# VHH binders against F-box protein 7 (SKIP32): the designs that were tried, part 7

Target 1, 328 residues: F-box protein 7 (SKIP32), of Arabidopsis thaliana (Mouse-ear cress) (q9xi00)
Amino acid sequence: MTSDALTIPSELESALRLRTVQYFITKRPWLDLYGVHVRPVPPFGSTSRKPHFDPALIHRCLPDELLFEVFARMMPYDLGRASCVCRKWRYTVRNPMFWRNACLKAWQTAGVIENYKILQSKYDGSWRKMWLLRSRVRTDGLYVSRNTYIRAGIAEWKITNPVHIVCYYRYIRFYPSGRFLYKNSSQKLKDVAKYMNFKASKSENLYKGTYTLSMSDDKIEAAVLYPGTRPTVLRIRLRLRGTAIGANNRMDLLSLVTSGVNDEEISSTEEDILGLVEGWEDDETHNPDIPAVSHKRGMTAFVFVPFEEVDESVLNLPPEKMDYYVTG

## First folded at step 20 (VHH)

Design X5 (from V6 with T108R)
Fold by ESMFold2, fold request of step 22:
Structure X5 (fold): chain B 328 residues (1-328), chain A 123 residues (1-123)
Amino acid sequence: as target 1 above (328 residues)
Amino acid sequence: EVKLVESGGGLVQPGGSLRLSCAASGGRFSSYDMGWYRQTPGKQRDLVADITTGGDTKYGDSVKGRFTISRDNTKNTVYLQMNSLKPEDTAVYYCARGYEEFPDYGWRFYDYWGQGTQVTVSS
């Protein structure tokens, strides 16, 4: 094998610069061990010719799993450019098995039979088209809602009406299984992201639940239980959208409702809080000491942040550097 | 970044008094609510007292009239004055920093906690 110079097409360089690829490469030292191998290949037998970059050699340095994860995050235009880089990338982008596996994982709650029906009826038998066009929650990061409100401070001799801006966040992580995690916290995104999993032992105010996504109107129904001596269910209704087709990187917060739950319901729910509250009216409570409330503050839309972008997200800036105010 | 350090715990006789302090570092102390919680082994943390950014206080039913919470924003410190102590007040006392998810309804959540200080009331 040889370690000759490289000439990299812009599409390949762009794909290698994606934060997802850089994250996997920097956390996989065995890729660094193998390096990139190229050999000059003169197309006409010339010996004084610029070295030819062989795109097939590049794909040997990236595991298929990493390469597909990069492609699954690309928008359609970028996928077209990526398929022009080399024969292996073209094969990978066009290989229906990779897209099938992604789709069956993403919509696993519907089951294989229902997904095949949808594939044939709406997506012309194309798993790639289904992945790119069918609404899905993103599971490779966090949805983040940054909220602020103003509180009175303690009066001081020079300031008669001090005020303070309080900043807190709602964090949501969805799983393909139909489960999700919800956390509200004043902790910033990069400090929270490492604890947004089902095995975390260090996280306060982390709540677990289930959700549904309606394909007809992109509405999400979700619920979590706030436990304790005054148990309360939080019902979260969202609308999934994106800045572009297939982005799925925004959610509007349609309603937040808190309702009382009696102790018998908690012990009999079998951990399906969403099923427990199915059919409840927005003003319904099952504990008169905890009235039902449809909240009007803290309703800022969610922005999706992929895990590889967490540390550099603008959402980590302190509130005084952001200089924005939203109703609570 | 945010750190809470409790002090002032110890052993005291029934009927005695004790003053706990919690020093906060990491900035923005005056912008958040502060509270004291206590925990006995095997049980949940129970609210003892909290104090808002504006100085409003709330107490657990078992400590009303005996305990007083206060804050000094110039020293980034919250205090708990504990009078007329009883054996059932024996616990680890934790300082906490929080905010309200639903400010109109006083739904307070705490996302920073100290390491705790032991208070033992025994003869």
Scores: ipSAE 0.496, ipTM 0.781, lowest interface PAE 2.0, mean pLDDT 77
Fold by OpenDDE, last read:
Structure X5 (fold): chain B 328 residues (1-328), chain A 123 residues (1-123)
Amino acid sequence: as target 1 above (328 residues)
Amino acid sequence: EVKLVESGGGLVQPGGSLRLSCAASGGRFSSYDMGWYRQTPGKQRDLVADITTGGDTKYGDSVKGRFTISRDNTKNTVYLQMNSLKPEDTAVYYCARGYEEFPDYGWRFYDYWGQGTQVTVSS
């Protein structure tokens, strides 16, 4: 029974070596630029080895090596935008290195080895293909859902049965680590976005949770703890989707379940709330005083808003002006 | 911008009465639940009373029968009538605006707060 020693692909060894070297070598990125001529990747199928000389002043002033370094520090979505500027930039952005880094960061919870396996088996060794086609939560902004409900008002003067529409928002910020921030608020997106981070100490109704994204069906399982005298876990099931391939800019709410949790369980699993509720039935509660409730209201889909668009987002409009807004 | 401004706090003798007011601006006052909280130094903020858009009221156990919350939507103001005040009622009182994340479940959240008004009950 010859133990087929899984030959770690040479690329993985190089990646592991790079990680170990990163710890000891003070990143002197400028030294890496010395003598390195970064050639723009020729267009796929162009036999013309002639470097397309772009006479634009920016290309004269910005060496290719420096351009590469700039791009290496850009977020993937910005790289996408950069690819629309000119042919040179478009070809430069196609460098697999940029997409490799983006992919490994985005799916870091799966581990490096698993990501390489998936790359080879499902995406033909193309990091760019993997980035575009593999589902991922976006981390460069917030997922926002607008929810409304009707409540009775107080009779005033001639209005005997007034009703009020109450609007609140759910905000989710995902992190590649498998952690996420959850907030419910009637506050506007532009205000909430300012303190939707783990360092924010003064934000009311900001909760920390953990999530997983399924590799097979684009479903997200997430859980957050509502602390207090009646500790309650909110279990969230979502379906990630997009308005376009690779957009990942919509999430449908599949399930919202609140369940009681006992104090002993909380103490043991403060960092992994999702793990705590793993395997729980929807009607399961671990606190007799807090029944499990499957919520059917407030199930509005989430819309992704990049941080750069937060101030201009239509979600900042008052509810009366948002009647046309469809999150799904 | 939504703003809540409390008033009516002060020093009162045991057994006395105070009426707190909270004036709201910058939003649809009538569409939100309102509440009063109180906090003493080093302790958590506790619900004193809340009132829904429909006028339903809830009170903390310690103030039940002594305090009355009310609202006037025409004035965008919520009130807390405090009678039979006790030294234990000494705290900073905060006005808050709230809503329910889970309608029909009864879980209310508050996300706008006033600056607070000091109530001191002392002989």
Scores: ipSAE 0.843, ipTM 0.942, lowest interface PAE 0.6, mean pLDDT 85
Fold by OpenDDE, fold request of step 22:
Structure X5 (fold): chain B 328 residues (1-328), chain A 123 residues (1-123)
Amino acid sequence: as target 1 above (328 residues)
Amino acid sequence: EVKLVESGGGLVQPGGSLRLSCAASGGRFSSYDMGWYRQTPGKQRDLVADITTGGDTKYGDSVKGRFTISRDNTKNTVYLQMNSLKPEDTAVYYCARGYEEFPDYGWRFYDYWGQGTQVTVSS
């Protein structure tokens, strides 16, 4: 049984293949109608020896090599933005190397070999395609859900049955490692983001968990441990979706289950809470004092907010001013 | 910004009484649950008492019958009346604002805290 060692083409071969990528100038037939010959800007690394005079000062001052290095250090979403700046940048961003690195980082839990297999089998060897089409949790911000519930107030002189609307948020920060941070808080996004971004271990109600993203149905299984005298695991099932292809900026909450965990189990699985609860039924509990509860309330969808947009996010508005359709 | 400021702590003899106050500012006080926690050096914070928006109260086992939590929404203040104080009650007492993540299950979480007030019970 000859194990066909899938020879991972050396980075050098991939770089050499980049030389032969005939950039098919997407003929824009409509431009031909107007007689406007938009000269295609050759991509970075094109062997075209003819110095294309780029009139842009930035391109005169910034060598292509440095531009490349800048892009190599950019986050994928920033690369996407950069592609909208000019043609030169658009073509530069198409360099497979940038997307390779992004993909391998994003799906690092699958391993390099598996990612290459998937690349070849499902995405025609295109890292960019894989990045755009393969589901992934975003790690450059927070997934946030706003939840509200009504509670009775204390009767005062003129109001016999006051009710209060209480608002709290769920915050999730994913990591490519399969770990995530979970926080519930009534605090504003802008305040919580500061704590979650700086790994401040001292933030209250910040919990660590593990998650998996299914390759088949965009479902996320996640588990987090609520520490304390009554250790409770929160099992979270989510469906990852996007408002656009590759956005991955929404998560529907499918289920929330709290279950009791015994102390012995916690000690053995501190690093893999999801593994601990793997195979558990929704009504299963391992602590008789803590029943398994499937929660039906507070099932608001998550919206992704990049860290760079946290301060300006509408989620910082008080509940009275927030449009209820923000999660739509 | 929500701020909680505790007051009323101090030194008291065993069997004595203290009344702690926590003044809340920067939010809708009446819409949140309030609680008192205490912490001794090297130990975790323990719930002393909490009070819901509806006025329902819960007490830690060690303080039941001795402590009373109350709130005045008109003053945005929560109180902890501590009677029959014991040396074991010596701790830093913290006021906290909370909510329920799972309202049906009654799980309360606290995310705003005061700076704390020292209560020392000593002969």
Scores: ipSAE 0.849, ipTM 0.944, lowest interface PAE 0.6, mean pLDDT 85
Fold by OpenDDE, look of step 20:
Structure X5 (fold): chain B 328 residues (1-328), chain A 123 residues (1-123)
Amino acid sequence: as target 1 above (328 residues)
Amino acid sequence: EVKLVESGGGLVQPGGSLRLSCAASGGRFSSYDMGWYRQTPGKQRDLVADITTGGDTKYGDSVKGRFTISRDNTKNTVYLQMNSLKPEDTAVYYCARGYEEFPDYGWRFYDYWGQGTQVTVSS
């Protein structure tokens, strides 16, 4: 049984050979308002023999080769945005190379071979299609959930039964490696985002964990360790969803379970907390002093915030100004 | 930005008393739990006392009966009255603001800290 070595098609070479992109001349009515007719510029490698004058200075000054290099360094979502700029950019962004790199990076844990298999079997060999349709955790920002609970206040002279709304946030930063950072904080997103990295080892309430994303049902299993005198594992089950195709910008919290872990187990599995709790029942605990608890409160959905939007995010507003927080 | 500033620390003789204050600014003081922690060089930071938004208090075993935590929401200040001080109470005392991530379980986290105030109990 000759193992047909799936020859990884040199898709890179084929992508570079995208020589002939048919341009549809679409009128831009807004340009007519200014008396300017912008003609589409042929994409890089086009066989057009006619010198096309591109009135856009950026296109005159930026060689196509450099444009490709710039796009090659862009994040996939930015490529999406770039495709809306002009026809030239739209066609340039369609280069399979950009999407291939994005896909292989996003699902690197599956390995190259497996990704190619999936590409062929499920996505008709289209990297762009795979990128859009295959679920993935986003790594270009933070998933944030805003949680509130009510607590009794201290009676003051004029207020006999004051109640307070307490607000805190859960922050998750995923990495393609299967690792993630977890932070709970009452701090603002813009402040937390600065410290949500693996180098920030001294940040309080920042925990490292491991996660897996299911291929079949968009469920995420994640686990983090709360260190201390009573080490506790937090098991997180999430459902990844999106407000649009390919957005992957929402996560529903399905379950939160805290369980005790013994010191011996921690020492052996510091790098794979999810592996440690694999197969555990929800009511299972390995520390008799720490019961397993399935939490029912604080189950607010996560909203994704790209890093570029962190400063402007509504999540930075005080609770009083967030009358309607819709997680989508 | 939320800031916590401790005051009231100093040198005191055994059996003496001190009152620590922590002034909070930049947030809704009344909506958060407050706590006092202490730390000695080379050791972990330990809970001394905490007080909830409702006024419920918890004390470390070593300070129970000697220390009293209180809060004044009108002044955005939490206090730690320390009586019958012992040499073992010598530490840097930190004020902290906290909340419960798991309100159903009562697991409290602290995410804002003061710079600390030194308390030294010595003859």
Scores: ipSAE 0.823, ipTM 0.935, lowest interface PAE 0.7, mean pLDDT 85

Design X5 (from V6 with T108R)
Fold by ESMFold2, fold request of step 22:
Parts: structure tokens; sequence; C-alpha cells
Structure X5 (fold): chain B 328 residues (1-328), chain A 123 residues (1-123)
């Protein structure tokens, strides 16, 4: 049964105004990623007495792929409400093929057979339940760790011991393939986000590597190489968590270790830095001129910022206007 | 947004002098390290000089004794005075702003760069 007129609950009206929906409508990042040129449906209504943006027209303008991307970002309560809007939305939310495709992409490194075993044994055969409850890194934005430290400055009149606050960030972007990008920078989130991809040749201090996520304890193992005349591996250990079950929007930094690497090892394992350091102890170095160091500072938790929220994130505020204890 | 604008480049005879300036805007200049790098086509950027927030300086081996880096926090500007210039000093000179990822161990990174200014030493 079709519906020609839609009533929208007030809670869903708030959801439709989310920056996620506005970002997909205005920017259409999936079209850029997939290289597809598609004409949108005709723009919603002409200029009228009603507001310029008409939420009812969203149903008529949104292709199924966009609707699923919106639904994939919703928590279970909001999905229940979305399924009540109209039969098209209910069909999309309840279609197991959309959820299966999302799951197989998100956990592609395990392969189809292993994912089916997990689906049956732990998620009662429901791809939707698996998507909502199984730990996964978010790949639709950046994990950001904001760090500060104090540095002595040059003495000036009336201030004999000047102190300056230095603020820098760690940025991580994960890919479903098991690859990731790491950047450390004093640049703000809105200035960095456009360079967090594998094609950004101009980006300074952007490092590439691989990672693993353990289902049993939500720990992430990752490593990158700092190249140069004194090549150094940075080993990063994290624990994935969230502000709610299934949010996956926080990471605690468990350890951050730098160790020396010799030239032979670099040449033989350029793309698999994590495999190179497999089994290394925290005090292990293969270049005695670069001792192994377990760092104790710069260890603030990561907060996830979706790409559509990058420009408005509070992480773009200068350090003078932010709480020093802003965390993930 | 932090912006670094170099000026003072140009053509100079061997043995001459040149002073580069780098004006910084859009940030807390006095809270960060500053540096000068140079690049010849086909080569990596080389450190010329840097200066910390506390005024400590470091120089590349090929420019020690000839170049002087300084900063003026009241004008948000870093300078490179280049004396006794040689043809091998010909390069594009870049101003950079940096910080230390691991300050207890001196791991300095530069993450803001100017557009560069050409310095040519020939006769």
Amino acid sequence: as target 1 above (328 residues)
Amino acid sequence: EVKLVESGGGLVQPGGSLRLSCAASGGRFSSYDMGWYRQTPGKQRDLVADITTGGDTKYGDSVKGRFTISRDNTKNTVYLQMNSLKPEDTAVYYCARGYEEFPDYGWRFYDYWGQGTQVTVSS
C-alpha cells in the first residue's frame, strides 16, 4: 500500500534536520567516492509560503542508497521511529540485503564465510542486529585526540616567566580494508579533514599503515613508520568504546611506543608495518641509536567526528576557548 | 586560519646578503617553533634553520656561521639573515611553523608551510 501524504512525528522532524541528513543532501559524498554522476529528482517544491525546506519532499528526492546511509548511522530507537514514516522507509529499514551489504563491507577482512558463522552464532541470523551491536571502527569520519602541553616562552616586560600552551592533535581515519591513516598536527580539524585520504600528496605528516580490531576485548593494534635517516616505528594500541552501545565513537589510547627500525626491515616490509613489529616487546628496538620509548604524554582519548560535522565541531575552537579536559 | 607569507627573496651575486621575512597570521605565533627550509628541484626539503619558542636556534651544517634566524613575537615574524651567499644556496626557501609530538624527546614536526620565495645566487 502506497502513501500519497505523509505525517511526520516531531521526533523524526528533528532527525531529518540532523547534520548527517543535510550533509548527504547538499554534498552527496557517496557520489564523489563512487564516481557516479546522477541527476537528483526535481528539487523539492517551488518557493511557497511554507519554509524553503520541506521535509515531506525528502522522501520523494532520496534514492535508496542515501536513505540507507542515513539509517545506518541511526541508533535502534531512531530506526524504530523511521520505520513508521512510510512504507518506503519501513521497507528500507527492514531490508536485510542492505544490512548484509553494510556488514560484509565493514568486516570484509574476515571474509563472507566467517561473517556468516558469526552472524548465526552471535546475532541470531540478523544482519541488522550484527551491524548495530558488533564492534566496528567508524570509517565515515575521523577519530581526533586533542593534546596540550606547556612551553616556556621568551621573557617580556611584566612577565618574567611566560608560559605558552601548545595544542596539537592526533587524527586517525580507518578504512574497511584494514588500512588506516595517521596524522599528527597542530592544524585544526576542519583544515586537516580534506587531506585525510590516500590521494593527498600535499599533506605533511600523514602516515599510512594497517590495523586490527579484536572482537573479544575491542582492542586495536596499529603501527606507522616515521621515515628518514633515523626511521622509527610508532606502535599505537587503542580500545574502542562509545557513549552508547553500538556508537563506536570513542577510543582510549592504551599505549604509544616508538622504536628504532633498521634499513633491512624497512625495505622488506614497507606496507605491513604492523606485521613487522608483531611480537615486539615494548622495550624492543632494532636500532640502538633510537631507544624504545613508551610515551606518557599526549595520550588523551579520541573522539569521533563524522565528516558532515567537521566544520562545526568544537574541536576547531582555539585552545583559549576550550576546556583543557575536553575528552573522548 | 594560520598563514605564513615569505618575502625578501630575489637574485643576488655570490658573496652578497639577503634577508628573508615570514609574517604569520591567524594563530598564536609565540607558542610555536619556527623554521626555514629550502628545496632544490628534484631534492627533498632541507633544514636551513629553526628557532624555538624560547629562542634557541639550530642551523644546517652548510649554513652555519653565514645565516642567522631570529623571531619577533610582537610582529609575528621570523627572519633569516643570509650572508656570504654561494651559488649552492640557490633554492626555494620555505617558512614553517611546528610543534613537538613528544616534547620530552625533542620530536619536532612542521605542519604549516608558506608558499616559498625564490633565492637565486648567480653571476
Scores: ipSAE 0.503, ipTM 0.774, lowest interface PAE 1.8, mean pLDDT 78
Fold by OpenDDE, last read:
Structure X5 (fold): chain B 328 residues (1-328), chain A 123 residues (1-123)
Amino acid sequence: as target 1 above (328 residues)
Amino acid sequence: EVKLVESGGGLVQPGGSLRLSCAASGGRFSSYDMGWYRQTPGKQRDLVADITTGGDTKYGDSVKGRFTISRDNTKNTVYLQMNSLKPEDTAVYYCARGYEEFPDYGWRFYDYWGQGTQVTVSS
């Protein structure tokens, strides 16, 4: 009874020989400070001169004024992390000034006056509340979607009708200005992230677009132009969501529509592609050679990856080793 | 890391033949479409030929009947046989790896490129 050693196809061996890139867990050194009980620092304006002894060396050595200045220069998500370090930091981070600046920057397209109106009417005058509860696209990283499809292979030797799973990614980087970068690529996140900026205009498969986020239903309308001999607009509808309040770290793909655009229209609206397609029906095309197509495949949800986590992200794993689920 | 390395370019007389090779390293060669592009100075890069994972081929109009693209998955190599070469075929030829973002629509995108190989057709 000759044990037919199942020769693992050479393709599987090559996949296994892929150096298991050891991805490290994101280091969070600030968690070492978690649980340190520090007396609340009296508000900056409180005349209570009672010297409160703070046991933490950092608080003994760093004046509160300097701590404030450090926090004033931190990104909002870092402020959120800082709030988990100790009680003193938690109270310091609650300063409305930090959240005001963050909010006005995040929703700058609405203008200052409109943001104040919304603050008063919907968020009880709390900038922190507005930051947490008002939907916003994140700009401190990339939204990434992994997509797969099956294709026929070439019959070789004993294998009749081989099929291949092809994997590619969609990358989105948003900007507060209403602009965004769109890239499709089979390249890994760690390689793509370096080139996801407006200065990298010569990067392959990097497209510029414009987007809007609705205030009422957390929907994003976005459009990008595929240039070339067949100019095509990609219209993207997304739904922004989060795994936690204020996270905004997931996007569901609701619609993908490609439609033809004529050269005259492109020349007039190069900077506002979304404006160009505003009011278009899903079956509308402005190039008779390029039909409007509503795509039903490749509708995988996006996951947000902060820039600081790009290198250690599980999305860098090969498809065969990736256990990635996006919950609806 | 995926790398594409072209070879086989050079100087040839009109009516001559060349065979370009592109060796791929890294990744799953058999799972991706492959293509050849060419570019002349100051002009856009144009598709010469592409081949799918299934072996389906497409050619640019100017090279139909003269050029043949093929692939050997066992060698991770794509080839471009160029026959009946013309002076107009003078260009830098690039190998590229691609995929389809919209599989139902057949739009192919290329995201890995070789360094290119010079082909010069001159008497």
Scores: ipSAE 0.847, ipTM 0.944, lowest interface PAE 0.6, mean pLDDT 86
Fold by OpenDDE, fold request of step 22:
Structure X5 (fold): chain B 328 residues (1-328), chain A 123 residues (1-123)
Amino acid sequence: as target 1 above (328 residues)
Amino acid sequence: EVKLVESGGGLVQPGGSLRLSCAASGGRFSSYDMGWYRQTPGKQRDLVADITTGGDTKYGDSVKGRFTISRDNTKNTVYLQMNSLKPEDTAVYYCARGYEEFPDYGWRFYDYWGQGTQVTVSS
């Protein structure tokens, strides 16, 4: 009884191996973009009819129209990154439309007409130039300041005069609309970011405010309401700066003023806290029980952290390991 | 992760006493202010008592002279001794960890909270 060894056809094994290998080889067609001197594809609209054979698989698989649509939905910083991939992408990213959209979104509070005026008068009609050179708050992450103060501890048998370093953070998320979220917390950036990005409505001690960015001196005026039985407005003056042109990744805290607000005033201006305090003197308070205080402590500069970098940020380190100086 | 766990709540008769405990885990307990809050259904959470890192205490007006907040840094625990309990003291009591956003002014914020412990004062 000759045991007919079922010769599994070698073709099926090869096909199964190829299928299994195909599953593990995540085709990363974008890797083919590296090192290929792709001749500049003439900009969209150049009459050069010759189908420029782009050797990159991604360009073979992705029509230019779709590539454009993808880029149109990218954040400006991602566009910047994309420009480094290949020549084709670099040229594609230079399309003024992408930068126009970014600019109009970033400075939407000024209105479309005003933005065009500014574009023409100050930036030679270049949206990209305006994006790079005009100050703007970043909205793709959080501005974070780490603050520390010293307090006395309770004397124990081993230590007679203990002192404690207390660390807390200020978190700001800006929106292009002129609104911002403000949070103070001793919690780490990675934890706070989850609330401020995804669950803002459910977070405790998350405050809403309004801000304006000056057109001339990169100053931000902001106000936020601390609600409760003793409503208090926090007035924040900031100076926006960057470690590089267009970075806008630092804010110096110029002033912090807390003032009492009347309940009647709050009811009328819940959506524009900055408007409410416009014109107020630093020593002005509208609640006699809450003095106006110009704070001199906790004036640490803000550092911008993109949401994509939140988890890896050094700001998540404990204070004892965080010996970073944000130098101007 | 910082966790606060309250204990010691329960049912007590008017005039009775309870001692609440809050055990903190994670973080540096001694470096933070601690507080007790209470909340009744439908009402805002109110400060009962707080204690600073230095041992300074503050009490809500309604509990002054009756309640005592204390802390044991060696045990990472904050206590609330409640004496002469009244029906009005019936609430969920929450332990909280806090800090000062404005150290020059002493305004405290609390950002970690326990789950709460029920205190019921009833005859």
Scores: ipSAE 0.849, ipTM 0.944, lowest interface PAE 0.6, mean pLDDT 86
Fold by ESMFold2, last read:
Structure X5 (fold): chain B 328 residues (1-328), chain A 123 residues (1-123)
Amino acid sequence: as target 1 above (328 residues)
Amino acid sequence: EVKLVESGGGLVQPGGSLRLSCAASGGRFSSYDMGWYRQTPGKQRDLVADITTGGDTKYGDSVKGRFTISRDNTKNTVYLQMNSLKPEDTAVYYCARGYEEFPDYGWRFYDYWGQGTQVTVSS
């Protein structure tokens, strides 16, 4: 058993500040709600009859649901280590009802019946195996694509051919509901992250839409509308992948297509832009003044950054200090 | 991090002149397109003038020949020289910094804005 603690998210620090943390640990309404009956567990190290400092107190003070949220972010190696810390951690990591609820939330658009079929046919009835191995978009952070291009500068007397590097980013946030947010900006990740939510109305260059993830090939289809006097749909096709099995922390940009839409299509479509363009060819436009374009530039792969790592990400470094090529 | 500060607004008589300045800090000024927009109450911001990193300029139709945009990369400053001012030029003027999401097609997006400076043209 070890006492090595993980970096704790801000939400868990708030829970640790509660004067009645022991109260929350002894009350297990979420386990009862999910139909799991567990025996009360005395505080680890309190089996001694003497009071003494318990270095594992942090582990035992967390509500089961918050502890599970920490475990759901771990890779298999780290889960193995966590299961060795104490009996409560081992039980929580192996509790199938926590994994069931995580899976049903993550793949909620498929529905309960379809998820049970997939569970049985591909994951041997194990919700934990399904969570760890089945591709899913991450919803606990942002996918970030850093893009650069070169522009001629203003010629000066001593410098006849100045060149400047322009850096801008594509930001994507997915929600389990099938909705997503897209933002393009020259603003850095730490400055953008706080506005990547549906409550940030009138945020510059923030667009709302829906997406799908195909289980057969890990392809994502998404679309947003660029409004205005020349309304243009942006169709985004991605392939989800990871640096390790189950990481889901990278996306390749497969295509990026802009096409014109007419005013009647805009009026009849609120946020279901993907449904509007269903079945369109890549060269299709519904406004001849706005030709369809399959873009070749600005196609750098997306890197996932969890919300707790936003402020310290290397993606906040200026272009002079960063590699211009980010692989995953 | 990037901050845009406008100055030079005020009250002028019709036919008069003003020079607006926009000081940029905390960014790579010379690497981005710059522009001036204006807004009257109840309306969206309208383009007044743009200047690219290479010095190419674009103007709104109502200001062509009267306004001149320029930039000084050594001072990280964009200027708008406004001549022959008319009462319809009365607005809040905003400095903006932009880039092109699709550089081959020249579609500029502006993601940094100043707080604005009031220009009033009245007798």
Scores: ipSAE 0.496, ipTM 0.787, lowest interface PAE 1.9, mean pLDDT 77

